# VH-VL binders against o22797, part 5

Target 1, 202 residues: o22797
Amino acid sequence: MEGTVFTPCLEGMKHVKSDQGEMLTKPFLELCKTILPVIDKFGAAMTLVKSDIGGNITRLEKNYLSDPDKFKYLYTFVQVEIESKIAKGSSSCTNGLLWLTRAMDFLVELFRNLVAHQDWSMPQACADSYQKTLKKWHGWLASSTFSMALKLAPDRKKFMDVISGSGNIQADMERFCAEFGPFLHDNHKFLASVGMDDMKAS
Key: E = the ipSAE of ESMFold2; O = the ipSAE of OpenDDE; V2 = 0.75 times the mean of E and O plus 0.25 times the DockQ between their complexes.

## First folded at step 2 (VH-VL; framework fv_dusigitumab)

Design g2 (at its last look DockQ between E and O 0.06; V2 from the best seeds 0.00; counts 0 for: pae E 8.9 > 2, placed apart)
Fold by ESMFold2, look of step 2:
Structure g2 (fold): chain C 202 residues (1-202), chain A 124 residues (1-124), chain B 111 residues (1-111)
Amino acid sequence: as target 1 above (202 residues)
Amino acid sequence: QVQLVQSGAEVKKPGASVKVSCKASGYTFTSYDINWVRQATGQGLEWMGWMNPNSGNTGYAQKFQGRVTMTRNTSISTAYMELSSLRSEDTAVYYCARGPYYDIFTGYYGMDVWGQGTTVTVSS
Amino acid sequence: QSVLTQPPSVSAAPGQKVTISCSGSSSNIGNNYVSWYQQLPGTAPKLLIYDNNKRPSGIPDRFSGSKSGTSATLGITGLQTGDEADYYCGTWDSSLSAGYVFGGGTKLTVL
């Protein structure tokens, strides 16, 4: 491949905010979609993460397409749902944004682990990231299911070779973490400002 | 038991409207989208649109935009689909279905619960 | 024409195996999750496969699903006469005319 597996998402990051710094719905969702091929390289270990991300992208996209002008800005979903008193519902766009953001936290921390700990195995890097990011939001059943799946992570050397393509994988992973992390942080800051950042799964 | 129960058959004249109801039971109505799908005799499935019972938000297939309205009454766990300006080509069985949806344990579902169907006949 | 392309019919003898294909694009099958639906004569459709390859409770393991690129496949082994039905693939389509899309359906005949 030209570049690395990260090349499309690094390009997508350029479009996520308006000139005034507002998070744009369509570009943000398109960015999230470019991360799915990265997740695919983990194989069976990331089936649950991919399904979670895909489901929440679909939820937000369906609602965006119902009125693209109204939902041009990502956080409008949350503002409308708070006004209508439905933001805490399990099928809300607010809940979808929260869990999408949390799943991406897991991926960012995972790639931080791979950059910082070149001696760690893939299962070790995945498990550490899960413990730091998603586990606190999961009940015991979800936690057990994710922990078991992550043990199926691929061989690290083979994985790194596959995702490198013709590009500089170390630099791209660092850029991914440095650029995507702040977007996720912005999402959490907004959600916290309206009391929606502390919901847990059973 | 998780169920979707639809209103009875309808016979309509061209130019009229029809409103089909779909009552949910056995699950939390507001947690899952309701989709409407129709099927003319001897034909395949045709998706009409989705409705989120929690928000009331909808998305319609392009060919029905402007003729279809999907609503709900959450106090009685009932979804509705209204199709206006009926034509003979609208003669079909109309289904409501729960989903698609995501479940953190089992994955991304399609439409997993279907109503029994409502036959709408449009004739002069 | 259906956005998702299925063969109009397939047939096989009882006890045999059949596969039903579903061809789409990156905006549907490629980046979304495929479901399969069985419609027995005179009945509503029933979810048979979800999430590309998973079975709902009550669906026997002789039904299987798979996905490769922009194509999905339903496999049925140990064919029974009760499997005679129409089979539809379905998925979300994220393109400009976005919405849920079904394949045109495949009529399975058990000879």
Scores: ipSAE 0.007, ipTM 0.628, lowest interface PAE 8.9, mean pLDDT 89
Fold by OpenDDE, look of step 2:
Structure g2 (fold): chain C 202 residues (1-202), chain A 124 residues (1-124), chain B 111 residues (1-111)
Amino acid sequence: as target 1 above (202 residues)
Amino acid sequence: QVQLVQSGAEVKKPGASVKVSCKASGYTFTSYDINWVRQATGQGLEWMGWMNPNSGNTGYAQKFQGRVTMTRNTSISTAYMELSSLRSEDTAVYYCARGPYYDIFTGYYGMDVWGQGTTVTVSS
Amino acid sequence: QSVLTQPPSVSAAPGQKVTISCSGSSSNIGNNYVSWYQQLPGTAPKLLIYDNNKRPSGIPDRFSGSKSGTSATLGITGLQTGDEADYYCGTWDSSLSAGYVFGGGTKLTVL
């Protein structure tokens, strides 16, 4: 592979915002799709994460395709659903965006941990990331299931060898974290501004 | 203090229309929807519809479609509910209620502020 | 007749705990947040619980809400005579063109 598994992500991040700095629906969803192959390298450990990301992308994409002009910007989903009194629904696009964002929070934090803590094991990095992100939004059952899954994480060294490709995986992970983080921050900021950032799993 | 103050009691004949007002104070009128809920004597709450004071958009319960009109005057922070083709079964106390909101720093999704109610009596 | 089903009445002595159930479907309680309203005799309803289990300011912690599946429950501990009222559950229904639905109401009598 030319580059690393993050190459598509790094390229995709360049097109997520409009000239006015607004989050674009299609580029953002396409960007999120690029992380799925990376998640696959974790194997069974990230099945739930992949399902969350993939499912929420599908949800948002389906609705986007119903009216691409209307939903050109990512946050329009939320605005429309708030007015329609369905934003807090478990099947809403708002909910989808929120949990997509949260899942990405977990991944960004995970790779941040891997970059910052070379001495940490993969399970340790995963556990720490989960604790800092998704765990507080999960119920006890979801949390238990998720934690159990994370114990199936691959060996760190082996994993790194798999994802490195011909490029500099360390540098790419660092860039991924640095450049993707702000998008997630913007999502949370907006969701919070309309009271939609604190929904929990039911 | 956040409050909703409704207009006084109404007595109407069958076939007539009634328009109830709801004046908001103590908060940004355009940041919260106004709902209308009625309650017949000894009966439960019945939701009629919502109105967004900012856009003027509305959503009505199917039961009242074509017979109810919800409007607002933003300059005086007042919402209105007009019910036409009145019948005896429309006799009830009508409430306006605030919620949900569209503004920052609030997460309410219920109806958190209620008017005092307006009694509408339909009799021949 | 109401979209959401509540017991018509419950009763208990002062100091005791009572629970009021609210049963719905996947399109309402199953998919949306539930609110509870208290209506004292001769007064307008008052928001008691929102978002399944949150209390507005001024509502004592004796009142609690929970949701599981397509059902919601209101709990009242340390029952007081002043709690005698009608209680309604309510939520948005995704199948009703963004309509709100109430339960039939439960009359709570303090013995």
Scores: ipSAE 0.068, ipTM 0.700, lowest interface PAE 3.4, mean pLDDT 92
ESMFold2 (binder alone), look of step 2: mean pLDDT 94; pTM 0.959

## First folded at step 4 (VH-VL; framework fv_dusigitumab)

Design h1
Fold by ESMFold2-Fast, scan of step 4:
Order: C-alpha cells, then structure tokens, then sequence
Structure h1 (fold): chain C 202 residues (1-202), chain A 124 residues (1-124), chain B 111 residues (1-111)
C-alpha cells in the first residue's frame, strides 16, 4: 500500500474543523470510518471494538442524513436532544457519540502505548490501554470479555509489518495520537459541559 | 412476544395520500428505530426510510424525499408512514420493521422484527 | 436499479448446498455490516443473518454468512423444500442521502 494504514486517517483529520474551529459532523464521521480498516489489522481480537465503533458511526450518520443542514455541526445532535429531554436514551445520538468517543480513546491510548513502549507486547499494550479508557465504563462481565479478547491480539512484529506500507509507520502512529486525541478531548469537554460525559449505558 | 402489527389494506386514487400505521408490542418502543420497506408485486424490497421513535428524527430514501413523512405516537407505541401524491407505481405491500440496531453482546443487528405488511392499491 | 447485485435465481436439489452472492462497493458492503433476509411466498421478510455472519435465535446452522471485501455470500446446506423463498442481502450505504440498500433478490427453487 502507498503510505501506511493511517494515511487516509491523517488526510481526513484536515477536514474535521470549520474555519471557526467547530466540529463538522460529516468530516468527523468520515474520519472515524478510516479507523475501521486499522482495526481489521488486529484480526478477531478486535471484533467487539469494530462492531461498537461501526454501530455508533451508523447511528450518527443516519441521524445526520435526516437533516444535513441542521446537523452540520457535530454537537447539534446533543443540544437538540437535551432540549427535547431525550439525550440519555439508549438510542440517542448523544449516547452514540459518547460511546464512539470512548472507543476511539481506547485506540488512541493503544497506539500511544505502542509508540512509547517499543518493548511491550501487543497483549500488554492492549490491556494497559483498556484499563485506562473503556474498563471504568464497563461492568465486570463486559470487562472480562474485552480483557480476554484483547489478550488474543496479534504478534507485535507481524502487526507492525502488516500496517506498514511504503510510509513511516512510527511517524504516522505519533501523528495519529497527536492529532486525533485533541478531537476526542473536545468531544469530552463539550459532553461534560452539558452533563452527558458520565453515562454508563451503551 | 415482540411484534409489529400494521393497519389494513387501502385503495386510493392517483393524487391522494395514504397513512399506514405500525403498532409495536413486547419491547420498549423508543429504544429501536423503525424502518419502512415496500415491495411491488413480483418485485424486490425497496427501502423508504427510517424513524427514531425516541427523537422523532427521520431519514428518507432520495426517491421518496418530499412525498413521505414518518412519525410516531409514543403513548400508544405506534409508528406511521404517510405517502402523498400517489401514483399507480406506488401500488405495493408496505412493511414496517424494527432496526437495524447495535447490541453490545450480539453486534450490529439487521431488521429483526417485521410487520405483516399493508397492501396499498392506487387505481383510477 | 439495485445498488447490490444478486443472481436473479438459483436452484438445487433437496439435501444439496447452494450459495447466493451479493456484490456491492466500498460505500456499502465494504464499510458496513451485511444482513440477509428470507421471504417465503406471501409472507413478510425474516432476518436470517446479521453482522455479516451471525444467526438470530431460532435460525438453524444450515444458514451461514460471510463477507470478503465488497462482496457477501449466503450459504445454505442440507436444502429442504421449505427453503424455497426469495433471499435478499441488505446493508447501509454511506454514499446515499438516506442510506439502507437491498440486493435485487434471489429466487431459490428446491427441485
């Protein structure tokens, strides 16, 4: 492949914010879709993570397409649902955005650990990343299932070879963490400002 | 038991509107999207749109944009699909279906519960 | 025209195996989860496969699904006369303004 597995993702990051710094719905969701091929490189160990991310992207995309002018800016979903007193519903876009952001937090932390700890095995990096991100929002059964699945992750050297094309994978992982992380932080900052960052429902 | 029950057959003249109902029972109505799908005699399934019963948000297929409206009444767990400016080509069986939806333990479900269908005939 | 391409018909004898293909693009099958629906004559469709390869409760293991790139396949083994039906693949299409798409359907004849 030209570049690395992150090449489409890094290109997508350029389009996420408006000139005024507002988060744009369509570009943000397109960016999130570029992560799905990255998750595929982990194989069966990431099936649950991929399903979760894909489902939340689809939920948000369906609602965006219902009125693209109204939902041009990502946080409009949350504002509209708060006004209607439905933001905490299990099928809400607010819930979908929160869980999408949390799953992406896990991936950013995973690649951050792979960059920072060249000597860590893939299962070790996955376990640490899960503990720092998703685990606190999961019950014991979900936590046990994720923990076991993540320990079945591929061999690190083989994984790095698979995600590396003609580009510099180390530099691209660093850029992914440095540039994608701030978008997730902005999502949490907004959700926290409206009391929607601490929900424990899927 | 989880089920969707639709209103009865309708006969309409060209230019009229039809409103089909879909009553849900056996589950929390507001937790799952309702989709509408139609099928002309001997033809395939054609997706019309989705409606979120909690928010009231909708998305419609381009072909039906401007002619279809999907609504709900949460107090009676009922979804509605209204199609206006009817043409003979709108003669079909109209289905409501629950989903698609995401479940943490099971993954991304398709449309898992379907209404029995409502036949709409448009004739002069 | 259908965005997802299926063969219009397929036939096999009782006890045999059949596969039904569904071909799409990156905007639909390539980036989304595929479901399969069975429609017996005169009835509403029934969900047969979801999440590419999973079966709802009550669906026998004779039915299986798979996805590779931009194509999906439904497999049916141990064919029975009761399997005569129309089969549809379906998925979300992110290139459309409002986004679920079905294949054109495949009529399965067991004879």
Amino acid sequence: as target 1 above (202 residues)
Amino acid sequence: QVQLVQSGAEVKKPGASVKVSCKASGYTFTSYDINWVRQATGQGLEWMGWMNPNSGNTGYAQKFQGRVTMTRNTSISTAYMELSSLRSEDTAVYYCARGPYYDFWSGYYGMDVWGQGTTVTVSS
Amino acid sequence: QSVLTQPPSVSAAPGQKVTISCSGSSSNIGNNYVSWYQQLPGTAPKLLIYDNNKRPSGIPDRFSGSKSGTSATLGITGLQTGDEADYYCGTWDSSLSAGYVFGGGTKLTVL
Scores: ipSAE 0.109, ipTM 0.721, lowest interface PAE 5.3, mean pLDDT 89

Design h10
Fold by ESMFold2-Fast, scan of step 4:
Structure h10 (fold): chain C 202 residues (1-202), chain A 124 residues (1-124), chain B 111 residues (1-111)
Amino acid sequence: as target 1 above (202 residues)
Amino acid sequence: QVQLVQSGAEVKKPGASVKVSCKASGYTFTSYDINWVRQATGQGLEWMGWMNPNSGNTGYAQKFQGRVTMTRNTSISTAYMELSSLRSEDTAVYYCARGPWYDILTGYYGMDVWGQGTTVTVSS
Amino acid sequence: QSVLTQPPSVSAAPGQKVTISCSGSSSNIGNNYVSWYQQLPGTAPKLLIYDNNKRPSGIPDRFSGSKSGTSATLGITGLQTGDEADYYCGTWDSSLSAGYVFGGGTKLTVL
């Protein structure tokens, strides 16, 4: 492949914010879609993470397409749902955005671990990332299921060789963490400002 | 236990409107999208649109935009699909279906619960 | 007319294996999860496969699914006369002008 598995993701990050710093719905969701091929490279270990991310992208995209002019800016979903008193519903876009952001937090932390600890095995890096991100929001059953799945993570050296392509994977992992992380932080900051950042799985 | 029950068959004249109901039971109605799918005699499945019972947001296939309206009444766990300006080619069986949906433990489900179908005949 | 392409019919004898293909593009099968639906004559469709390769509770392991790139396949082993039905693949289409899309359907005849 040209570049690395992160090449489309890094390109997509350039288009996510308006000139005024507002998160744009369509570019943000297109950016999130570029991470799905990255998740595929982990195989069975990331099946649950992929279904979670893919499902939340689909939910947000369907609602965006119901009225693209109204939902041009990502946080409009949350504002509209709060005004209607439906934001905490399990099918809400607010819930979808929160869980999408959390799943991406897990991936950013995972690649941060891989950059910082080149001696760690892939299951070790995955377990650490999960403990620091998703685990606190999952109930007992989800936590047990995710912990078992992550033990199926591929051999690190073989994984890195596959995702490297013709580009510099180390530099691209560093850029992914440095550039994607701030978007996720902005999502949490907004959700926290409206009391929507602390919902748990049930 | 989980089921969708649709209203009975309808016979309409061209130019009329039809409103089909779909009553959900055995699950939390607002947690799953409702999709509407139709099938003309001897033909394949044709997706018409989706409706989110929590928000009321909808998405319609381009072919039906301007002619279809999907709504719900959460107090009675019932979804509705109204098709206006009926033509003979609208003669079909109309289905409501739950999903597609996802759950972190089960994955990305398809349309897993279907109504029994409502036959709509448009004839002069 | 269907966005997803399936063969119109397939046939095999009892006890044999059959495969039904479903071909799409990056905006549908390539980006999304594929489901398969069985429709027995005179009945509503029934979900057979979801999330590309998973079976709902109560679906026998004779039915399997797979996905590679922009194509999906439904496999049925140990064919029974009760498997005679129409089979449809389906998935979300991510393009602005599309929603959920079905294949044209495949009529399975058990000879």
Scores: ipSAE 0.507, ipTM 0.826, lowest interface PAE 2.7, mean pLDDT 90

Design h11
Fold by ESMFold2-Fast, scan of step 4:
Structure h11 (fold): chain C 202 residues (1-202), chain A 124 residues (1-124), chain B 111 residues (1-111)
Amino acid sequence: as target 1 above (202 residues)
Amino acid sequence: QVQLVQSGAEVKKPGASVKVSCKASGYTFTSYDINWVRQATGQGLEWMGWMNPNSGNTGYAQKFQGRVTMTRNTSISTAYMELSSLRSEDTAVYYCARGPYWDILTGYYGMDVWGQGTTVTVSS
Amino acid sequence: QSVLTQPPSVSAAPGQKVTISCSGSSSNIGNNYVSWYQQLPGTAPKLLIYDNNKRPSGIPDRFSGSKSGTSATLGITGLQTGDEADYYCGTWDSSLSAGYVFGGGTKLTVL
């Protein structure tokens, strides 16, 4: 492939914010879609993570498409749902945005660990990242299932070969963490400001 | 028992409107989207739209935009689909279905619970 | 006209294996999750596969799903006469004009 597996993701990051610094719904969701092929490279270990991300993208996207003018800015979903007192519902866009952000936190932490600890195995990097991000929000059944799945992570050298393509994978992993992380931080900052950042899975 | 139960068969004249109901039981109605799908005799499944019972948000297939309205009454766990300006080609079985939906334990689920269907016949 | 392309029919003998293809584009199968639905004559559709390759409770493991790029496949092994049905793939389409889309359906005949 031209570039690396991150090339479409890094291009998408340029379009996420308006000139006024507002998070744009469609560009943010398109950016998140570019990470799905990256997750595929992990094989069986990431099937649950991929389903989580893809499902939340679909939830937010179909609500966006129901009224694109109304939902032009990402946080409008949350504001509308708080006003209607429905934000905490399990089918809400607020819940969808929170879980999407959390799953992406896991991926950013994973690639941060891969950059920082070149001697770690893939299962070790996955387990550490999961412990620091998603695990605290999962119940025991989900936590057990995710922990078992992550042990299926591919051999690190083979994985790096697959994602590298013609580009500099080290530099692209570093850019992914540095540029995507701030968008996730902005999501958490907004959700925390309205009391929606601490919801747990049932 | 998780189920969706639809209203009975309807016979309508061209130009009339029909409103089909879909009553949910055995689960939290507001946690899952309701989709409407129709099927003409001998034809395939045709998606019409979705409705989120929590927010009331809807999305309609382009073909039905301007003719279909999807609503709900959360106090009785019931979804509604109203189709106006009926034509003979609207003769079909109309289904409501729960989902698709996301769950952290199951992943991205399809339409997993379907109503029994409501036959709508449009004839003069 | 369906957005997702399936063969109109497929047939095999009892005990054999069949595969049913479903072809789409990047806006649907390429970026979204595929479900498969079984419809026995005179009945409502039944979810058979979700999330590309997962089975709901009660669906036997002889039914399997897979996805590669913009195409998905339903596999059925150990065919039984009770498997005679119409099979539909379905997925979300991210274009403004589509929403959820179904394939045209494949009639399975067990000869």
Scores: ipSAE 0.312, ipTM 0.755, lowest interface PAE 3.7, mean pLDDT 90

Design h12
Fold by ESMFold2-Fast, scan of step 4:
Structure h12 (fold): chain C 202 residues (1-202), chain A 124 residues (1-124), chain B 111 residues (1-111)
Amino acid sequence: as target 1 above (202 residues)
Amino acid sequence: QVQLVQSGAEVKKPGASVKVSCKASGYTFTSYDINWVRQATGQGLEWMGWMNPNSGNTGYAQKFQGRVTMTRNTSISTAYMELSSLRSEDTAVYYCARGPYYDILTGWYGMDVWGQGTTVTVSS
Amino acid sequence: QSVLTQPPSVSAAPGQKVTISCSGSSSNIGNNYVSWYQQLPGTAPKLLIYDNNKRPSGIPDRFSGSKSGTSATLGITGLQTGDEADYYCGTWDSSLSAGYVFGGGTKLTVL
């Protein structure tokens, strides 16, 4: 492939914010979709992570499409749901945005670990990233299931070969962490400001 | 027992409106989207739209946009689908279905619970 | 024409194996999870497969699903007369006309 598996993602990052610095719903969701092919390269180990991300993208996208003018800006979902007192519901867009952001935190942390610890195995990097991100929000059964799945992570050298095209994979992994991380931080900052950042799985 | 129970058969004249109900029981009504799907005699399944019982947000298939309205009453765990300006080709069985939805342990479910169907006949 | 393409019919004898294909595009099957639904004559559809290849509780393991690129496949082994039904694939379509889409359906005849 031309470039690396991150090439579409790095291009998508340019479109996420308005000229005023506001997070745009459609570009943010399109950016998140570029991560799905990256997750596919991990095979069976990331099936649950892919389902989680894909499901929350679909939830947010279909709600966006119900009224694109109203939901042009990402955080409008949360503001509308708080005003209607439905933000904490399990089917809410607020819940969907929180879990999407958390799953992406896991991926950013995973690639940060791969950049920082070139001697770590893939299962080790995955387990550490999961421990620092998603695990604290999962119940016992979900945590057990995810931990078991992550042990199926592919060989590191083979994985790096698969995600590397004609481009510089090390540089692109570093850029992914450096550029995507701030968008996730902005989501958490907003959610925390309205008391919606600490919901646990039920 | 998780189930969806729909209102009874309707016979309408062209130009009329029909409103079908779908009562949920055995689960938290606001936690799952309700989808409406129709099927004309001898034909395939045709998706009409979705409604989120928590928010009231809806999405309709382009073909039905402007003629369909999906609503709910959370106090009685009931979803509604109203189709206006009825035509003979609207003669079909109309189903409500729970989902699709995401489950953190198992992934993305399809429409896993279906109503028994409501026959709507449009005849002059 | 349906957005998702299925063969209109398939047939086999009891005990045999059948596969039913479902073809779409990047905006539907390619980027979303596929479900399969079984509709016995005179009944509402029943969820048979979800998340490409998973079975709901109560669905026997002779039913299987798979997805590759923009196509999905439903497999049925140990075919029984009670499997005679219409089978539909379904998925979300992420295009500008976003919504749930079904295949045209495949009538399985067990002879």
Scores: ipSAE 0.310, ipTM 0.777, lowest interface PAE 3.7, mean pLDDT 90

Design h13
Fold by ESMFold2-Fast, scan of step 4:
Structure h13 (fold): chain C 202 residues (1-202), chain A 124 residues (1-124), chain B 111 residues (1-111)
Amino acid sequence: as target 1 above (202 residues)
Amino acid sequence: QVQLVQSGAEVKKPGASVKVSCKASGYTFTSYDINWVRQATGQGLEWMGWMNPNSGNTGYAQKFQGRVTMTRNTSISTAYMELSSLRSEDTAVYYCARGPYYDILTGYEGMDVWGQGTTVTVSS
Amino acid sequence: QSVLTQPPSVSAAPGQKVTISCSGSSSNIGNNYVSWYQQLPGTAPKLLIYDNNKRPSGIPDRFSGSKSGTSATLGITGLQTGDEADYYCGTWDSSLSAGYVFGGGTKLTVL
């Protein structure tokens, strides 16, 4: 492949915000879709993460497509649902956005750990990243299932070879963390401002 | 038991409208989308649209945009599909189906429970 | 006419195995989860496979699904006379005006 597995993701980051700094729905969801091939490189260890991310992208995308003018800006989903008193429902776009953001937090933390700790094994990096991000929001069953799946993580050297392509993987992992992280922080800041950042899994 | 039960067969003249109901039981009505799918005699399945019972948000296939309206009444766990300006080509069995299921870990894409179908015949 | 392409029919003897293909594009199968539905004559469709390869409770292991790129396949082993039905693949299409799309259906005849 030309570049690295992150090349489409890094290109997508340029389009996420409007000139006024607002999060754009379609570009944000397209950016999130570019991470799915990255998750595939982990094999069996990330099937649950991929299903969760894919499902939340689909939920938000179908609601966006129902009225693209109305849902041009990402946070409009949350604002509309709060006004209707339905934001906390299990099928809400608010829940979809929160869980998508949390899953992406996990991936950013994972690649941050891979950059910072060359001596960590892949299962160790996955376990640490999960502990610091998703685990606190999961119930016991989800936590046990995710923890077991992450033990299936590939050999680190093999994984790095697969994601490297023709580009500089170290630089791209650093850029992914540095550039994608702020979008996730903005999502959390908005969700927290409206009381929607602390919902837990059933 | 989880069920979707639809209203009975309808016979309509061209230009009329029809409103089909779909009553859900045995689960939390607001946790799943409701889809509407039709099937003409001897033909395949044709998706018409989805409705989220919690928000009331809808999405319609382009072919039906402007003619179809999907609504719900959460107090009686019932979904509705109204199709207007009926033509002979609208003669079909109309199904409601629930899905996807939205939940961390246990969520899935797909329509797992279907109504029994409502036959709508459009003839002059 | 369907945006997802399936063979119109397939046939095999009891005890044999069959596969049914479903071909799409990047906007549907390529980006989204595939489901498979079984429709016995005169009945409503029944979910057979969801999320590309998962079975609902009550669906036997002889039914399986897979997805690669823009194509999906349904596998049926140990074919039984009761499997004679129409089979449909289905998925979300990310194109602005499409929504959920079904394949044209495959009639399975158990000879």
Scores: ipSAE 0.486, ipTM 0.823, lowest interface PAE 2.9, mean pLDDT 90

Design h14
Fold by ESMFold2-Fast, scan of step 4:
Structure h14 (fold): chain C 202 residues (1-202), chain A 124 residues (1-124), chain B 111 residues (1-111)
Amino acid sequence: as target 1 above (202 residues)
Amino acid sequence: QVQLVQSGAEVKKPGASVKVSCKASGYTFTSYDINWVRQATGQGLEWMGWMNPNSGNTGYAQKFQGRVTMTRNTSISTAYMELSSLRSEDTAVYYCARGPYYEILTGYYGMDVWGQGTTVTVSS
Amino acid sequence: QSVLTQPPSVSAAPGQKVTISCSGSSSNIGNNYVSWYQQLPGTAPKLLIYDNNKRPSGIPDRFSGSKSGTSATLGITGLQTGDEADYYCGTWDSSLSAGYVFGGGTKLTVL
C-alpha cells in the first residue's frame, strides 16, 4: 500500500474542525471510519472493539442524517439531549459519542505503548492499554470477555509488517497519537463540562 | 417475554389518514430504536423509517417524507406510525420492529423482534 | 426497484445447499453491517443473521452469512421443506436519500 495503514486517518484529521475550531460531525465520523481497517489488522483480538466502534459510528451517523443542518457540529447531539433530559439513556447519541471516544482512547493508548515500548509483546501492549482506558468503565463480564479476546492479539512483528506498507510506520503511529489524541481530549473536555463523561456500562 | 403488539386491521378511504400503534413489552422501551416496514400483497419489504423512543428523533425514507410521522408515548411503551393522504397503493401490511441495540456484548445491528403486522386496506 | 439486488428465486432439493446473493454499493453493504430475514408464508419476518455473520439464539448453524466488499451472501445447507420462505437482506445506507434498505427478496422453493 502507498504510505501506511494510518495514511487515510492522517488525511482525515485535516477536515475535523471548522475554521472557528468547532468539531464537525460528518468529518469526525468519516475520520473514525478510517480506523476500522486499522482494527481489522489485529484480527480476532479486536472483533469486540471493532463492533463497538462501528456501532457507535452508525448510531451517530443515522442521527446526523435525520437533520444534517441541526447536527452539523458534533456536540449539538449532547446539548439537545441534555435540554430534553435524555442524554444518559442507553440509546442516546451522548452515550454513543462517549463510548466511541473511549474506544478510540484505547487505540491511541495502544499505539502510544507500541511506540514507547518496542520490547512489549502485542498482547501485553493491548492488556496494558485496555486497563488504562476501557476497563474502568466496563462491568466484570465485559472486562473478562475483552481481556480474553485481547490475548488473541497477533504476533507483533507480523502485525507491524502488515500495517507498514511503503511508509514510515513509527512516524505515522507517533502522528496518530499526537494528532488524534487532542480530538478525543476535546470530546472528554466537553462531555465533562456537562456532566456526561462518567457513565459506566452495566 | 419480549414482544411488540400492533393495533388491528384498518379500512380507509383514499385521502384519509391511518395511525398504527405498536406496544412494546418485556424490555426497556427507550433502549431500542423502532423501525416501520411495510409490505404490499405479493411484494417485498419496504422500509419506511426509524424512531428513537428516548429522543423522539426520526428518519424517514424519501418516498414517505411529508406523508409519514413516527411518534411514541413512553409512559405506555407505545410507538405510532401515521400515514396521511392515503392512496390505493398504500394497501399493505405494516410492521413495527425493534433494533438496533447499542449495549456492549449484547448489541447488534438488525431488527430482532417484529410486531405481528397491521393490515391497512385503502379502497373507495 | 430495490436498492440491494437479490435473485428473485432459487430452488434446490431437500438436503442440498443453496446460496443467496445480495449486491449493493459502498454507501450501504460496503460500510455497514448486513442482516438477513426469513419470512414464512403469512408471517412477520424473522431475523436470521445479523452483523454480517452472526446467528440469533435458536437459529441453526446450517444458516450462515458472509460479506465481501459491496456484496453479501446467505448460505443454507441441509435444506428442509420448512425452509421454503422469502429471504431478504437488509442494511443501513449512509447516503442522505436513504436509511435502512432491503433487497428485493428471494423466494426459496424446496423441490
Scores: ipSAE 0.568, ipTM 0.820, lowest interface PAE 2.1, mean pLDDT 90

